# VHH binders against Protein NEOXANTHIN-DEFICIENT 1 (NDX1): the designs that were tried, part 7

Target 1, 282 residues: Protein NEOXANTHIN-DEFICIENT 1 (NDX1), of Arabidopsis thaliana (Mouse-ear cress) (q8gwb2)
Amino acid sequence: MDVEEKRVSSGYAKPPWIFKGSALYQIHLVKAATARAFIPKEFRLVEAFGYTLGGFFLASYDDSPAGVFDELVVIAGIVWNPPTSCAWAARVLVNSDEACHHGRKEVGLPSQVARFSKNITAVPKQKRDRAFGFLDTFGLGTTLSHPENLMEVKVSEVDSAASTDICNIQIRSDETKVGNWMGPAIKMALPSFSGNTIYNSNLLKYSCHLHCRVRPVRPAVVSGALEDETEKFTEQNHTSQESLENERQLSKAVMLSKPIIALQFKCLTMQVEAPVVIYPSK

## First folded at step 1 (VHH)

Design oS11 (framework vhh_7ocj_1)
Fold by ESMFold2-Fast, scan of step 1:
Structure oS11 (fold): chain B 282 residues (1-282), chain A 124 residues (1-124)
Amino acid sequence: as target 1 above (282 residues)
Amino acid sequence: QVQLVESGGGLVQAGGSLRLSCAASGFTFSDYAMGWYRQAPGKQRELVAAIYSGGSTRYGDFVKGRFTISRGNAKNTVYLQMNSLSVEDTAVYYCAAEVEFTIYGGSEYSYDYWGQGTQVTVSS
């Protein structure tokens, strides 16, 4: 109660909540069986030939109700609730306790706290053969560039006793395009569904408005460590731990699924409306 | 702290030549790509020429063969040699410096420094 009162008093903004930054949205070909494990029975999975479109949304926010933080949304697949289809989040990893709490309570997201370790490898000292961005975008095309920057993001789940690695995401500069081009400006409004978590049992609907510059980029390479069967079953007396490990394994399967396309969102402004409770009985 | 100062603009007759210079300060010049843009009245700003830290160059289609960009790293200066000028080359010419850094999301983001511009007028 005191904690709740303090958080409210600390000035968490009233909806709509505004998030500004940049993001990578990568679409993967995900097995329907894997996706179905995360999706409430009230929603139908959109699938073809045993697969759906999932993947991930990796964001860095410079300005938000929780200040500066990073977010990884693991997207299980596309769900259909007539007449609307939406991506369904399997897991939301944030490096902010405040963002995690807000996501769980107010937005109904399967949020948890994680550590994001970023490493950026600079362009090699040898000559830059690359078209570095904005200088080349006004009426001059180029077909020559070199892959020069590598960003590696390690996402680790934070537990009371230890950190458990979820994945490593390696992002390379596109070698065939003009660098620094931000792409066309777009605006879109997306209906979104959430809820049915242990933190918020309600089924929720809200609107998410995106304003950004979008361009296709080289898909990131995702890697993760394999876990032994013995490690999974070492403490079978801890039923909750078995459940958490299974959820982690399935989330990892989504992340390690085959990449299809990646989109970069620059100058991102994301407006999230307050959710409403829905009753999908008809 | 960072400054780009253009000079060498002026009035010239069609078919003439002009040399622009841009003196840079407040950053490690040799690490930056340098470029020239121009903007004519009522038109959008467009790329004229760029020179990268490694010495490779790029030109707008309308100036290829007529303009030459070069840099003097010892003087922290970039130059634009303009030959065979036409009335259509009349514009304010801007010097720009850019550095690439990767934004979260894996794509390039340019931080551009701009000079105040220098007027070039070509009379018939």
Scores: ipSAE 0.007, ipTM 0.140, lowest interface PAE 8.8, mean pLDDT 73

Design oS16 (framework vhh_7ocj_1)
Fold by ESMFold2-Fast, scan of step 1:
Structure oS16 (fold): chain B 282 residues (1-282), chain A 124 residues (1-124)
Amino acid sequence: as target 1 above (282 residues)
Amino acid sequence: QVQLVESGGGLVQAGGSLRLSCAASGRTFSSYAMGWYRQAPGKQRELVAAISSGGSTRYGDFVKGRFTISRGNAKNTVYLQMNSLSVEDTAVYYCATVEYTWEGSTFYVSYDYWGQGTQVTVSS
């Protein structure tokens, strides 16, 4: 029996789990108070001046134990784990039922099924900004730049027959390209804490080993899902579901935080080790 | 340099089908990823479908299941088979060379060469 036959017959493969594809890793300056809402009180947040480093990991996998699927990991912040640090996921959105189930059960992730809608448009390049918009104010500013591609990724959480919009991520092509260069090949390990969910009560630690081509790119612009201008004008849910809605709103706050850097991962191979149970001291 | 010439557009009734062709000239056609864009009056030019040099495809959500992109390297031609057409598909369709961040799945698409476009009009 070969490895491929075992994987198919077992449903989800044995660890380590291998995911291949591409990703956008965007780091945001997240308010420490927002991040603390997701992190157990026993853990020390890595913070400075009231902020931590969170953001998101947006991936498209063409080969994985669950086949082809998209993933959005909302990263609340960084937690101390001497001699290193670990990321803490606020929410994991996937368009695969198999990936959602596996994430909840085996990896202890706060996984939810979501719909990913991707649209690509060619848009006019923005006017080159002169400080204070002098030329634009007097109608003397011009754009002689060629169109650029804009990819819009709309992520909506699926709950039974209903869907709730979470965010819209706008990614622009980098026309200041160094030919077809994909960036340097790197290998890195990203340790992460997980668990403490209704699906897995244990506190867990796992490692992701990445091998990819990396390059800095323009940060994506994230907008929140709003109905008729603001969510404030929609009838609020005052049921026992308020706690779940608060978690969703705080996850949106992470996504809408200030971007500081974005990295594109091409030719990505991500190896995820089986989590280990941890027992934090006091 | 690459020149792209589209053909196969025209008037068709809703529910009908059309096949668009894009003929490329130049010695390196087989090395390019190719795409089809469309532009309706007053709208932005949007990606309809794309195909890599290796044959991996990507579609806009609004055409997925109805349109199929394919390529014939022997004739340096890219095709767009359009089925179950609706009035909302009325637009000028453009052929272009494209660049992917990763074949089959992409966060960025760029284009270097464009055709002149071919008009598709769907009547109800």
Scores: ipSAE 0.059, ipTM 0.541, lowest interface PAE 6.7, mean pLDDT 77

Design oS21 (framework vhh_7ocj_1)
Fold by ESMFold2-Fast, scan of step 1:
Structure oS21 (fold): chain B 282 residues (1-282), chain A 123 residues (1-123)
Amino acid sequence: as target 1 above (282 residues)
Amino acid sequence: QVQLVESGGGLVQAGGSLRLSCAASGSIFSINAMGWYRQAPGKQRELVAAITSGGDTRYGDFVKGRFTISRGNAKNTVYLQMNSLSVEDTAVYYCATYEVTIFGSETYSYDYWGQGTQVTVSS
């Protein structure tokens, strides 16, 4: 084998590709204008009142064609594909060169290598006093239970000079409530569109078949780096207008959109089928 | 990636006390729980005590009321205070911790183990 091919795309099995691990799937209300920037003009965005459903999929794989690695999929929104609707990935961040190359070449994903830092800290036990009791009573605030672990997942770009933070995701887990998993494992299929990248110009459709145990969880809190590029004296709309080609700014907008629901996937087996080339209707 | 270093073992007379320490160093970003196991010659490793990052504790049946596990300020150090020691407590004591991938793990698997420290209780 060619040493270049061996280094870059060695080891990936033939489809379907199997990924095993755990994941957090969080759905956000994403502004239609933000989502539209990522979606080919040929597709119609599923939207209501100027919003679509996007968000993110954060996974940690214990076993995959690329071995052990972490993945963050930034989901721009839902596109219309009668009779079904499909998610559109805006950006895919992985901490594996092999996974990145395969995603770009075989699946048509907008994949990029990133650094993932995961920290678990003890959440201090809090007594009954709450500053936001009214919001907590109506389920509008964040509640603390005892005992809790706080996991922080920091995703950063791999820059030759210095790493640039993409986002920080704070996830609360309650060890006492682990036993409240939903019944037996469930199966679901998630059709997805991909392609239209510099690495794969075709428009593609593929299926992800998930088999996992699922439970709803409190949405993770997402934050971006405070001063990612420069001091924040630039107005947000002005920055967005000047940086329409800045994929990083648009991805952050999706990540920082309002969360609606979050699902924890445990004992996850994800089967990714070989994509097929599609041609959207005129 | 994670290195566990035990200290505080040694020889002690029955009825005496020892305090074991375990410091975790390196990549500790995913530690959910730390604990102590012991293994006497010819026996399987058994749980002595465990403590979660939130401070919840669990003890083996034969050490309840005599041993206390606690965490240090850095939260990457655990201590085992052993009181009222008996000859039956003679064993190699191992520090252990496990990494969680995203949330917590429901398993008892420990991913990182120290090399062990000998505790000998004389009559």
Scores: ipSAE 0.006, ipTM 0.173, lowest interface PAE 10.7, mean pLDDT 71

Design oS6 (framework vhh_7ocj_1)
Fold by ESMFold2-Fast, scan of step 1:
Parts: sequence; C-alpha cells; structure tokens
Structure oS6 (fold): chain B 282 residues (1-282), chain A 123 residues (1-123)
Amino acid sequence: as target 1 above (282 residues)
Amino acid sequence: QVQLVESGGGLVQAGGSLRLSCAASGSIFSIYAMGWYRQAPGKQRELVAAITSGGSTRYGDFVKGRFTISRGNAKNTVYLQMNSLSVEDTAVYYCAAEITYFGDSGYVSYDYWGQGTQVTVSS
C-alpha cells in the first residue's frame, strides 16, 4: 500500500534501460492491407499472399525505471529496411504515465496510457473437457482433480467518459503445471523501428536484448468490443478524430487477427538501448 | 471437417507387442496434441498415452514403461508402441486429437475422436 509511490519512479536514468518481469509474445496473421495503412513510406511491408506477421507483446514488469507497470505492444507487421527487418509497433499501451512520457520522447513509441484489469480465476473443467483437452494446459491422467487457471487481462482507454475496451486477453493455464518450464534461459535481440508519430517525427531504430526462460503456449484468446461501430462511423466528422478512429480500428484488427504461435517469457530481463535516428523529420 | 483413422489393432498373445497408428486428415490448421485412450467393457475411457505439439508426453499409470508414444514425420500422425501386453490391456483403443481450425473470426480448437480399434490380448 505505502509503496504506491515506488510504482512511479523519480525518473529514467541514462540508457540502457532495464526492465524485469514476464511477457506473452503472440504472433498473428495480419492482413497486409490493414498493416500497410499505418506503415511509414520509407519502409516496405514484408508480406506473402496478402498477409504479414503482427500480433502483440503483453508484459508485466516487476522492476523497471518506471517501477511496476503493464505494457501491451500492438505489432502491425514486419517491415523491411535493407539489410534488416523489424517489427513495427502500431500502438503501445501502458498503465504508467512515466513510461508513456518516456516512450513518446526518448524511444519514439506511439505510447498511450491505458487501464489494465487483471483477474485470475480457478475454472473447473467441464465433464466433456476432462475427457480430452489441451494437454500442456489441462492436466489429464491424474487421480486428483486439477482446476484450470484463467487469467483475463482487460485493456481499456482512459480518455473517454466511459472506459472504451480495446481488448480482452484470456490466457488459460493448468495450475498443476505452473512452473513446469522445459528449457534453459536464452538470450535474444529484437531490433525495432519506431517514430513517425505526432510526438516524435523522426524514424528511429533501437535494440531490445532479452534474457528469459521461454516456452511455447496455446495462443491466448483475444476478444474486443465491436458494439456501436457502425453508429460511431456515421456520426464521425471528417476531421482529426478520423485519425484517432483509424488507430483504434488498426489496434482492433491486429488484436483480433488469427493467432499462429505464442511464446511465454519468464524471468525476463529486457535491456533497451538508446534509439538511433535513421531518417530525420521532414 | 476432420477425420482420425486408426490402424494396427488386432489379436495378440500375452507378452507380445502391437503398434497402433493414427493419421489426422481434413481441414487442419494446427494439431496441439494427439493421443490414445482405451475403454474396456463396463469401464470408463482412460488415458493410455498422449503427446503435445511441443513433444511433452503423458502416460497412464498401468502402461508406464511398457508403451511408448511418438509422432510421425508429418506430425499429423501418432504411433503407440505396445510392449509386454497382458490380458488386462484388452480394450477398444481410441485415437484423440486437439486440432485448431483457422476461421474468419479467429481460431477455434476442438477435440476429435477416432472410431476406435480393438486390441485383444489372449492368455
């Protein structure tokens, strides 16, 4: 309780910035037309058969320059700037004002403050589900009844009179198999492009170095509120609000795209290097 | 739609071996898990062996050390090598799979079952 002030650090130190926690990295098959609408002209979309690889990165940080906070990175697709290819972040949602401001100014991310609601519930398996299910998540062949854990993460906007839901992410795990991680700790580098936002018009490149324990998991089920979509469209003025609505639609389209694979990262240490300007603002 | 086709069942003498196979076909995006259940007359279905897409295996207590589950090269097939068979292993063996369909609204995962193959172990 008294440590609420610690959740907002006094300020980011000089880079590299270190973030520790856990994450879910889920790759979706995203329509190229959806991704392309928001990719800068300086980059070419990596695509095949009208699709690119996008998805999301959902993280919960226990220790960072901004203290404890959650992050959802919506990844529109993979972009090509020879000789490298990188993920392009369409939107970054954080429940920390400090993380948002730093992301916008120092890293050139399209960062916005959002509300994260996390619930973990023990859900009993139905009789039919117990006959056969996802074996890594739903333990079978034991004499003891094993409940499932359902972790639901609801991400919503804070800028509206009513909180507008962006998405609900449902992650299902078997409590009996919690901590059953097969595999050593691995190190990996994820180069990323950023910038071309109203907060930072430069095009930037930075590197994230991850050290974590990884396992493939069943992709999380993503749902979104699609209510009032037609009404909002008909009432919308052809003004600056159109850009905001397009960003919301991109976020929804990417998050609701078809999942391909999901990776869970435990004991994560992520080192974020200072960005380098690759194309200065016009 | 998806079909599971079992083969390799039959009659064998106690102490013998059998190899069951199961192939999944149809509209399949991904297979998360495949395995074998058995049902003897008057009993409920019980887990024999299962293997996940990640290679993790589970076995029923009565078959550990005697049975081995493995996947084929195409990964849409699963095999059950049954060694040191006893009369108590007599049952109908069912192939099961958790399969993902890739649809317009996202993905949907369902459990599929084969028709079963009889294994009879004589003394």
Scores: ipSAE 0.000, ipTM 0.136, lowest interface PAE 15.1, mean pLDDT 73

Design oT1 (framework vhh_7ocj_1)
Fold by ESMFold2-Fast, scan of step 1:
Order: sequence, then structure tokens, then C-alpha cells
Structure oT1 (fold): chain B 282 residues (1-282), chain A 122 residues (1-122)
Amino acid sequence: as target 1 above (282 residues)
Amino acid sequence: QVQLVESGGGLVQAGGSLRLSCAASGFTFSDYAMGWYRQAPGKQRELVAAIYSGGSTRYGDFVKGRFTISRGNAKNTVYLQMNSLSVEDTAVYYCARDTSGYEWFGSEYDYWGQGTQVTVSS
């Protein structure tokens, strides 16, 4: 009999938790005022000239404690709690109930279940700079340019029987990179803060250890679904509906902020340590 | 050098099944991800299914539960099993090699077969 096995809660096995797959980390220039709406008062927003670095982390996991699933982390900005500086997640959208539950309970993430609709289309390339790379790669002097892959990822919130569109993310192949080069191999440890949610009121700190191939890529084009403002104005429910709508609008503002750089993480192995409480709920 | 040759297309009645095969040569097949695309008249070429070097798979929402992609690394072949076919599945089906070999996310498909016609009659 193993007493330890009975004492471990159901769900993910003991930490550290290992996630394998690929991701796109896109950094946006986010207005400080927008970011501050998400950040606990215990943390200082790292900013310059009224802006912080937020954006999103979009991942597709092929192997994880929850199996195969997709994740969109909406990053409000960079926070500082001396000596630690790290990204603050405004929202975490996952297409796995198990991943959502674990994120809320064990990691203190603002996790919600979402639907991810993914479509890949081969489209004619928009610019001719790829034609030279194609000829160089294949050694063909008279060949017309090949089509590019356009991946569209539509993320929608699932609340009971309804779904609400959050964003559509359009990812194109890197026009400057034609070969199999995935960038340099990188190993890094990143501190992270979490908590201050209705599911975990403590403020927490944990570490993520990343091993991946990293390369800069063309930033994805993000679009949001337009809401019917006319119908919304007829509603009498102010508190709960206003809070949900404010969260959606602010998340959309982060997603639609100006892209600065996008990094593709391939052959990603992410190791997540168990969080520790830094500020307990009173 | 690199060559992809599709086979198995044809005419089938709605509700029927077809199995497409793609024989690959000129590269280390097991190191690459492979995909099936289709192009209907007047439409753009869209991904139907992909299979990665580690064996994980991805499907377009319009074919989930009906189509199955698989690979035989020893035979350098990727397959697409198509069940419960409908008129909307009528298209030219293309085999393609992914440049990454790992994940489909942000990946490029650099080599394409000539395509095989699938026609589903009502």
C-alpha cells in the first residue's frame, strides 16, 4: 500500500508538471491604464511613457498532464515585486476542463474553458521577398513562389450553453525563413505570479522552466468579434454583466494592442513548479 | 529528389469511404510532419489533417470523427482514411510535407504532390 498515493489529490500528478508542444509569444505595447485594471495593488506595473509590455501566449500542447489541449494566455503587462519581475496573466483560456480546474485550484490562474477552432489554409503569398528564398532553397531559377500557410485560430468563451467570440488570430508562415531552421535552442527559468482570483484568493509565486527552439516570426494579426451594443444597452443587470463585459473589453484591448515582436517556440518543454504563497488571503 | 505521389482518389457515392495514400521519397520521412490538404472548385486550399513525427494528429473541424490520418514510417507513406463522405468533400486532395517535422503551429508545407481527385455524388 502507498500512503503517499492516497494523500495526493486527483487530477494532475505531483509537480513539477510537464507540458510539451509549441507556442507563439507575441509582445504588444499595452497602455498602462489598461494593464492596471488587471494587476493587484501589491504589485507595481513596470512601465515607460505610459506603456507596458503585454500581449499573449498561444500554445498547443501535444503532451501534458491533461493530454492534448490548447491555451491562450492574455498577458496584461510586466509586474515588479522586488527582486522579481514577470508577466501578469489577465486571463487564461483553455479547451480542457481538466486543465482549467487544475489552473484555478493548484496554480491560481484566472482560467476559463474556451473553444478553439483551428483552420489552416494555403494562400498565395502577399509579398515577393519569399520568391528569392524559394529559389535559393530549391535551386530553381524559373519557379513561381509557393503558397504560404495561413493558420486561423478562433477563440470563443464557453459559458453554460452559450459561446462568445474573444478573438481571431491569423498566423502566417515566416516569409524570411524558408528552410527547417527553428532558431537557437534556449533554456530558461521564468518566475511567475498568480492568484487573487475567486478560486484562489492568495497571491502566489512559481517557476516555469522552458526548453525550446526560439525564432522571431511575423506577428500574428488579431481581430475581435464586434459586439451588438444595441442589445447590451437594453439590459438591466448591471453588476455581474458589467464585470464580465469589462473583462472581455479589456482583454480585447490587450489582444488588439500594437504588436512589437513575436517569438515562435518549437520543441517546447515547459516544466511548471508548484506555487508558494507570498501573500495569504485574510 | 523530394517526391510526393498521391493515389486512391476516385468517384464514390455519398456515405461511402475512400483511402488515400501518399508515397514519399527523397528525404528522411520519419523526421517530417505530413499533411493532407484539399481544394474544392472556387475555394482556397485548406488543411484536412496533419500527422507529426511523434505520431500526434490534427484535424480540420469539418472532418473530425469522419477522417483518420496515419503514417507508415517503414514504407515512407502517409494515409487518409475518409468515411461517411458527403458531396461537400468533393475536392482535389493534396499530400504535403511540413518543414518543421514537429508541431503544426506556425509550420510551413514546402513540398506538395500533384493532387488526386475525389468526387462524391449524391
Scores: ipSAE 0.204, ipTM 0.622, lowest interface PAE 5.3, mean pLDDT 78

Design oT11 (framework vhh_7ocj_1)
Fold by ESMFold2-Fast, scan of step 1:
Structure oT11 (fold): chain B 282 residues (1-282), chain A 124 residues (1-124)
Amino acid sequence: as target 1 above (282 residues)
Amino acid sequence: QVQLVESGGGLVQAGGSLRLSCAASGSIFSINAMGWYRQAPGKQRELVAAITSGGSTRYGDFVKGRFTISRGNAKNTVYLQMNSLSVEDTAVYYCAADLYTGEFWYGSSEYDYWGQGTQVTVSS
């Protein structure tokens, strides 16, 4: 293949970096023990009754320093950072080599390249007993049942020749469960910690400034999957990849935690500031 | 996933009219726009007409005033009414669908769907 002429080079401009697209922000009740596995001991977890607030941020960017790409941020929990609190990312999965490299080097994110498979299917609305239905007419009523859209986003890890499924995210477009868009575009700030990776040993803090239209939506249904169906093959790899498997299982635990709320972000513009070093490398 | 099935093509005399139909099945609510493209022998595919889910239309310069695109009720069916046909309109006509931009994933527009195509032949 002629990689030279077909190579889309996404040169990263100086910060702040601008990302435009859409996103789903879903908040889960994450067990404190699960979250603590990802968070450096220097940080105190914000928790109540053994739980913290984690979840995921699933984005599709149409315009960014890396061009067009998809991102899944697995959020382990919230850590104290007076006078505010900060999210802690357990893992960042992107389908762009350029985005992965930038995230690792410049932002200190635990970024990995992954494959995103999106499939949209029309599904019939669930039957419900409406004995006194105003639209239950004699022989008429085919318009009473509108199909719902079901979007499946399958995220698979690409480490080597074999891809391993991380999760399947099912998003429904349900008119009855979806709130109205809230007026004009809303501005918000999301401070975050990063660093302490093999690619950036410093502990970092950065700010994301979001400008978007927001609406509450039905929380996505997340299911975990492992390619090669390990339930059929009980042979375990007892080699040096043990730690990678444990980290993957803990990330899955965050994704499979109980959903509380989901927000859809449309017309998203996200400004990511240059990180600042907070503490020396440990 | 969207499947498109065209119908209504055939042989027609110059000055005559023809109506093409395209029925979409599958993820019909993911469709932002449906349209007709044509490909004459030795030429690239070109846009004939398109209609969005909101009803906005767009036409190719060579068919403006002669062709009309419209939607069917209560389903993603699109029609192309072709009037005052000329020999130059002879081509294979393809139905196409763009994914719904109201969906979470705007970049899904890369997965445009195409029908099998239907032959339209205009004799003199």
Scores: ipSAE 0.000, ipTM 0.145, lowest interface PAE 11.5, mean pLDDT 71

Design oT12 (framework vhh_7ocj_1)
Fold by ESMFold2-Fast, scan of step 1:
Parts: structure tokens; sequence; C-alpha cells
Structure oT12 (fold): chain B 282 residues (1-282), chain A 120 residues (1-120)
């Protein structure tokens, strides 16, 4: 039985589950057709001119039921849920087996184990658009140039011995940024839909409550390769593996969509309530 | 002035152990996250281990189970215990403060580094 093996990876206490850390929330202009591939027919996509608002939530948790881990939530788009709207996750990538198992089983998320490779480079901001440094010989101007820090995060899915690259996210921070941290800390309630996965077939709704300080920033640069073969398979043989690969490619398309706005969160506390099964009207 | 001073590097045979120390001054040590990074010639600096003010830890995949990070707040010192060393662990090891990931608060407070060389 799988039950004994799965007990080893479970361990979350009773809800609500509390996660603390920091995050980057980036909103992209996502093609409605791309988002619709992830969203059950029962829900209406919030869209205008063939586009919806998706993007990603990239978090580093230093305190959670699964300890310390990273999470990348790929957000397909916004679905209508009167009187509110809900985000729909296309893919959830975590570098914790426990978080992956819990997300799949208890929260109905399309969770998968991934590696997050983080590299930090200090890049001096010494280049001035007008390169006339007639008296820069004193070294004062070049010494006082604020460096830009570049964090590069490479995210790769892990399945047994195999690793598949998903994306590379380049986050620049600059101490000279115009955006100040907004204070006091703000509270947000984010109702969310989940489920309809191979791990949990039910449609679920849960509440996610965030408390954090927020700063608007220049959007991160996302890079990755898209594969051209989604049109090829119209036949039924090995359809489960075809569907999984197509979902991966469409998730990459969301990540590579046009960025609109980015928000950084610090002193983040996220409370996740236990999901409930929902039955949408006809 | 913020100052980070690494020590404990050196030459060790494969399979051996080393303990690195980083003495910090110029800030309220107990309030900040501390980390160890390493850089081999021609490569970018990569995260080895981090320890947060609350005691939670994070490790790079290449060192999990072999390295242990710890902190002594009374001594303003962070430590890296390195066991089962391999040639691939050869690098300059840097101590750093403030590891607030993804929020864009990256601080350039690094030590000068300490060389670790693992021979076969």
Amino acid sequence: as target 1 above (282 residues)
Amino acid sequence: QVQLVESGGGLVQAGGSLRLSCAASGFTFSSYAMGWYRQAPGKQRELVAAIYSGGSTRYGDFVKGRFTISRGNAKNTVYLQMNSLSVEDTAVYYCATELTFYSGEYYDYWGQGTQVTVSS
C-alpha cells in the first residue's frame, strides 16, 4: 500500500496552515486561449480583448509546516466567482517533497517537485547614458554608483532521475529604486479555486490570507524555451503523457507572457484555510 | 562599519571535514539572516547554506546531508560544518548577511572569503 509510504511525507498540523517569508508577485498579460486550457468549463475566464491576467508568485518560506522551501505558482488567469474573482493555478513548483504531497492531496494543487538554483551577482551601476566623465578620475562618482544586485533563479522540474528545465527568472534590485516599501503592513484575502487534477478530481475552494509589506518594482525578466509540437498529437495513444507535456509547455507560455506589473512582498505571513468541495451551478 | 571575517579554510583530503567560522560586527547580528556562498574559478557565487534569525536553515542541493550551518548569537558568529568533502567542494567560501530572497533586499555585505581546497 501507498498509505504507509505517503504517511512519511505528510505532517502538516490542522489548518489553517501558516507560511512566512518573502515573495515576488508578477502579473502578465496572458492569452485567453492559453489560460482556458487549465480552467474547468464550469468557470468563466475574466478576459478583455483575448487576454486575461495571469503571471506568477515566487516565494521563499523560512517558516512553514514543511520548514524552509521555495515555491513558484504559475497563474493561468482570473476566473469569475461572484462577488469576487479567483486566480487559477496552472502549475505549482516546490522544492519540498512534503509541500508537494500536501498540495496535491489536501489543497488540490497541480504541485510538482522542482529544483530552485539561486545565483546572486553584484552588478555595478557605473554606466551613465552620457559617457562624459571628464572629472571621474577622482573616483568619487564611480565609487558612489549604487550597484544593482542580480538574482538568477533557475527552476527545473524533478521526476525520479529526470530533470526538465521550466524557466529562468532574473530579478534585479537597485537601492536607488523610486518605489518605497508601503507601510503599514497590508492584509489581503485571496479566494482560490483548485482541484480537477489527477491527484484530486474534486473542484475545491479555499481562502488564502496574506499579511505583508508591499513594494512595486520593475518586472523580473523570464526566459525559457518553448517547444513547437503541441499541434502534432490528435490521436489517443499515450494521451496522459501528451497532456502532461502540453500542460508543461502552456505553463511555460504563461511565464513567458508580457509582464505588466510586479510587487515584492516582505514580512509575509500567509494563512491557508482547509479547502471545501464545491459544486458549480449548471 | 559592517564587517564579516571568515576563517577555517585550508587544504583537506577527500572524505575529510572542515569547520568554517564567520565573525560579524557593526550590526545587530541576532536580527539578521546569515549565509554561506561559494565560488569556484570562472563560476558565479552559489548559495551553500543559510540560517535565519529564528533558527530555520536552508541548504543547496549539492551539500544537503553533508554540511551543517549554525549560529552563535552571543559570539556574533556563524559556522559551517563541512563533512564528507569532495574535490567538487573546492572553492572560495564567502560569508554574507541579509538573505531576504525575492523581495529584492540583497545586501552587499560580504566577507573577503576563505579558500577551501579538497585534494584526491
Scores: ipSAE 0.120, ipTM 0.473, lowest interface PAE 3.5, mean pLDDT 77

Design oT22 (framework vhh_7ocj_1)
Fold by ESMFold2-Fast, scan of step 1:
Structure oT22 (fold): chain B 282 residues (1-282), chain A 121 residues (1-121)
Amino acid sequence: as target 1 above (282 residues)
Amino acid sequence: QVQLVESGGGLVQAGGSLRLSCAASGFTFSSYEMGWYRQAPGKQRELVAAITYSGSTRYGDFVKGRFTISRGNAKNTVYLQMNSLSVEDTAVYYCAAPDSYEFLGWSYDYWGQGTQVTVSS
């Protein structure tokens, strides 16, 4: 490589951008009022009985323009894009500075840098204290015979060097009763809207092409504290920092909504096209 | 049978360094992501570092810049170089490998026995 050119070639590749990995797509019943707080007035929410379909997309990429990284897309709901519909992202949390900056500038995503902490319990903690006759201590290397894998993913947003906890996602695998069969390969072309952020004020539309194997799985358990306290009235009610806090609380509400279905995406290849600026007439 | 054997743990003073090794057998090592996790007393196991088959790496925030993960495919071994150790790094460190890359690459089904790292003040 040319030394001079190498200096400026540390950026993302030319679109379309290819992301490869795996993901968990979990759909929640989200209150329409919560979703409408994220969605520009120009778009019509798809809703029934006061609810829309939101949730989250949790991905681990092993090959992408930013290399290896994790992503949590908080999906507020679905909006009309006749003859179809598309998801609206409320928040995009990534553990890559490069992915965050690219998302903000090129794709118009509400991207933020976050920390993803993974914790696994390979052997469940003792839950039942039976009669202890004498030292029933084996202590040593008893081999795990059908251990239950409990994976906990803690996501914390990085904001001005400080971290703020967003959610904790508990994923449980049960090997015995659920077949280890993976569903059929599926190709999907999903139109997506983005923009209307402080980093990109335009409204954007792009196409996302997915190719993956899909399997229904047990929905993950999401936990996190919702700040139900009425915010103290202050002189700084309209600051950017207060806006970020409001976005965090609403994102938490989406994450803590009732799960309906969860889908595991294996052998995922996601192709993201360059966005086009849109001028809505509605 | 898949086997993961850790070594290199021990007692070290704050500011010191340790190098952990994990010898893997029973699968095609060069085709799999490998990871290091740790478990401190009273806590769940947390990700320390991971390395893909192609050599791309990622780290937990508390160790980024201090720890380095690497792999030697010819020896079926993954390494964790730990520098600038603090008391908070005291934990049992586990080598992990997936049974299959079927779920987020985060479902590690094979675990080593663990190696104790104790950092004294």
Scores: ipSAE 0.015, ipTM 0.392, lowest interface PAE 6.5, mean pLDDT 75

Design oT7 (framework vhh_7ocj_1)
Fold by ESMFold2-Fast, scan of step 1:
Structure oT7 (fold): chain B 282 residues (1-282), chain A 123 residues (1-123)
Amino acid sequence: as target 1 above (282 residues)
Amino acid sequence: QVQLVESGGGLVQAGGSLRLSCAASGSIFSSYAMGWYRQAPGKQRELVAAITSGGSTRYGDFVKGRFTISRGNAKNTVYLQMNSLSVEDTAVYYCATEGDSLWFGELSYFDYWGQGTQVTVSS
């Protein structure tokens, strides 16, 4: 009973799986040493001058096999896959238990359940210092255009006993730094590698087909706290627990790396094909 | 030009209910997300609830389980049903709709805003 077994293990319908919503793809300059901690030895990291291109993919899905949920994919770097390349995920944070379970079991993603706290506020524009002038004398003050908005997304990883803050992502509307949409809607096919986790030991390959509107936007500001370096040498923890915490800290380092560019994906339809097992050792 | 008109605000006792309505007119696409924000004295505007053209909803943590957002038949009208109101819900409530936006679905920056309607919860 493949259908019943699949429902028990993941809950999703048969592939391909369709996700609809919007996303922010932000590229960071990530240290090669940090990225290599996540990537299997069989794969070659695409790097220059000790850095690779990683960053994050922040998505809000309003229609998916798991319904409505948010996803943060922490991208460690780019892996060489001749004649192309593909991104490797360091961590995948979702606010859906169903999406987490499916990602771990069927897609081989390093998925974790997380809380996404989102707040949108209207803030005064900071582009102009207030000046004493003619308008101020007559009680008009400085003429302000419509206030810019700030979206703040706080992501905290949920464990059975505790929650751990990962990052805070601040996104501002800034029309002076917003590019125009790139032509009509774009169709893209992206190969992806996954697997080599405690939940799925296989190495997997699958294809994501994206159809969306794309434009460049102002990069989001990411903040968060990294652990004190002197505390990392405590040997009172089990080796496995120490390794898991190191993985979390390295994922935070990816998020806090230098932003280069950000792209907004709107009217997104993402089709995820069933993964296939690969055998790179042969 | 897009216009948003809010109605249904007023004074209510703690534990009571109110239903806010917002009608959008002008160059609004049925595919646009619509939402409600609120602003209390001395505070910045906060997202209360948003709804996509497909009916998917999102809520601020402070109102989950108490407030419900819904769309009218024409898709250019949005409603906010507010139950179990507390004095902390006292604010001016603004209707907003998506335009060409940097944000995501219900989280999108809203280009068009109404004038607001006052909700006052007493006791």
Scores: ipSAE 0.015, ipTM 0.339, lowest interface PAE 7.1, mean pLDDT 75

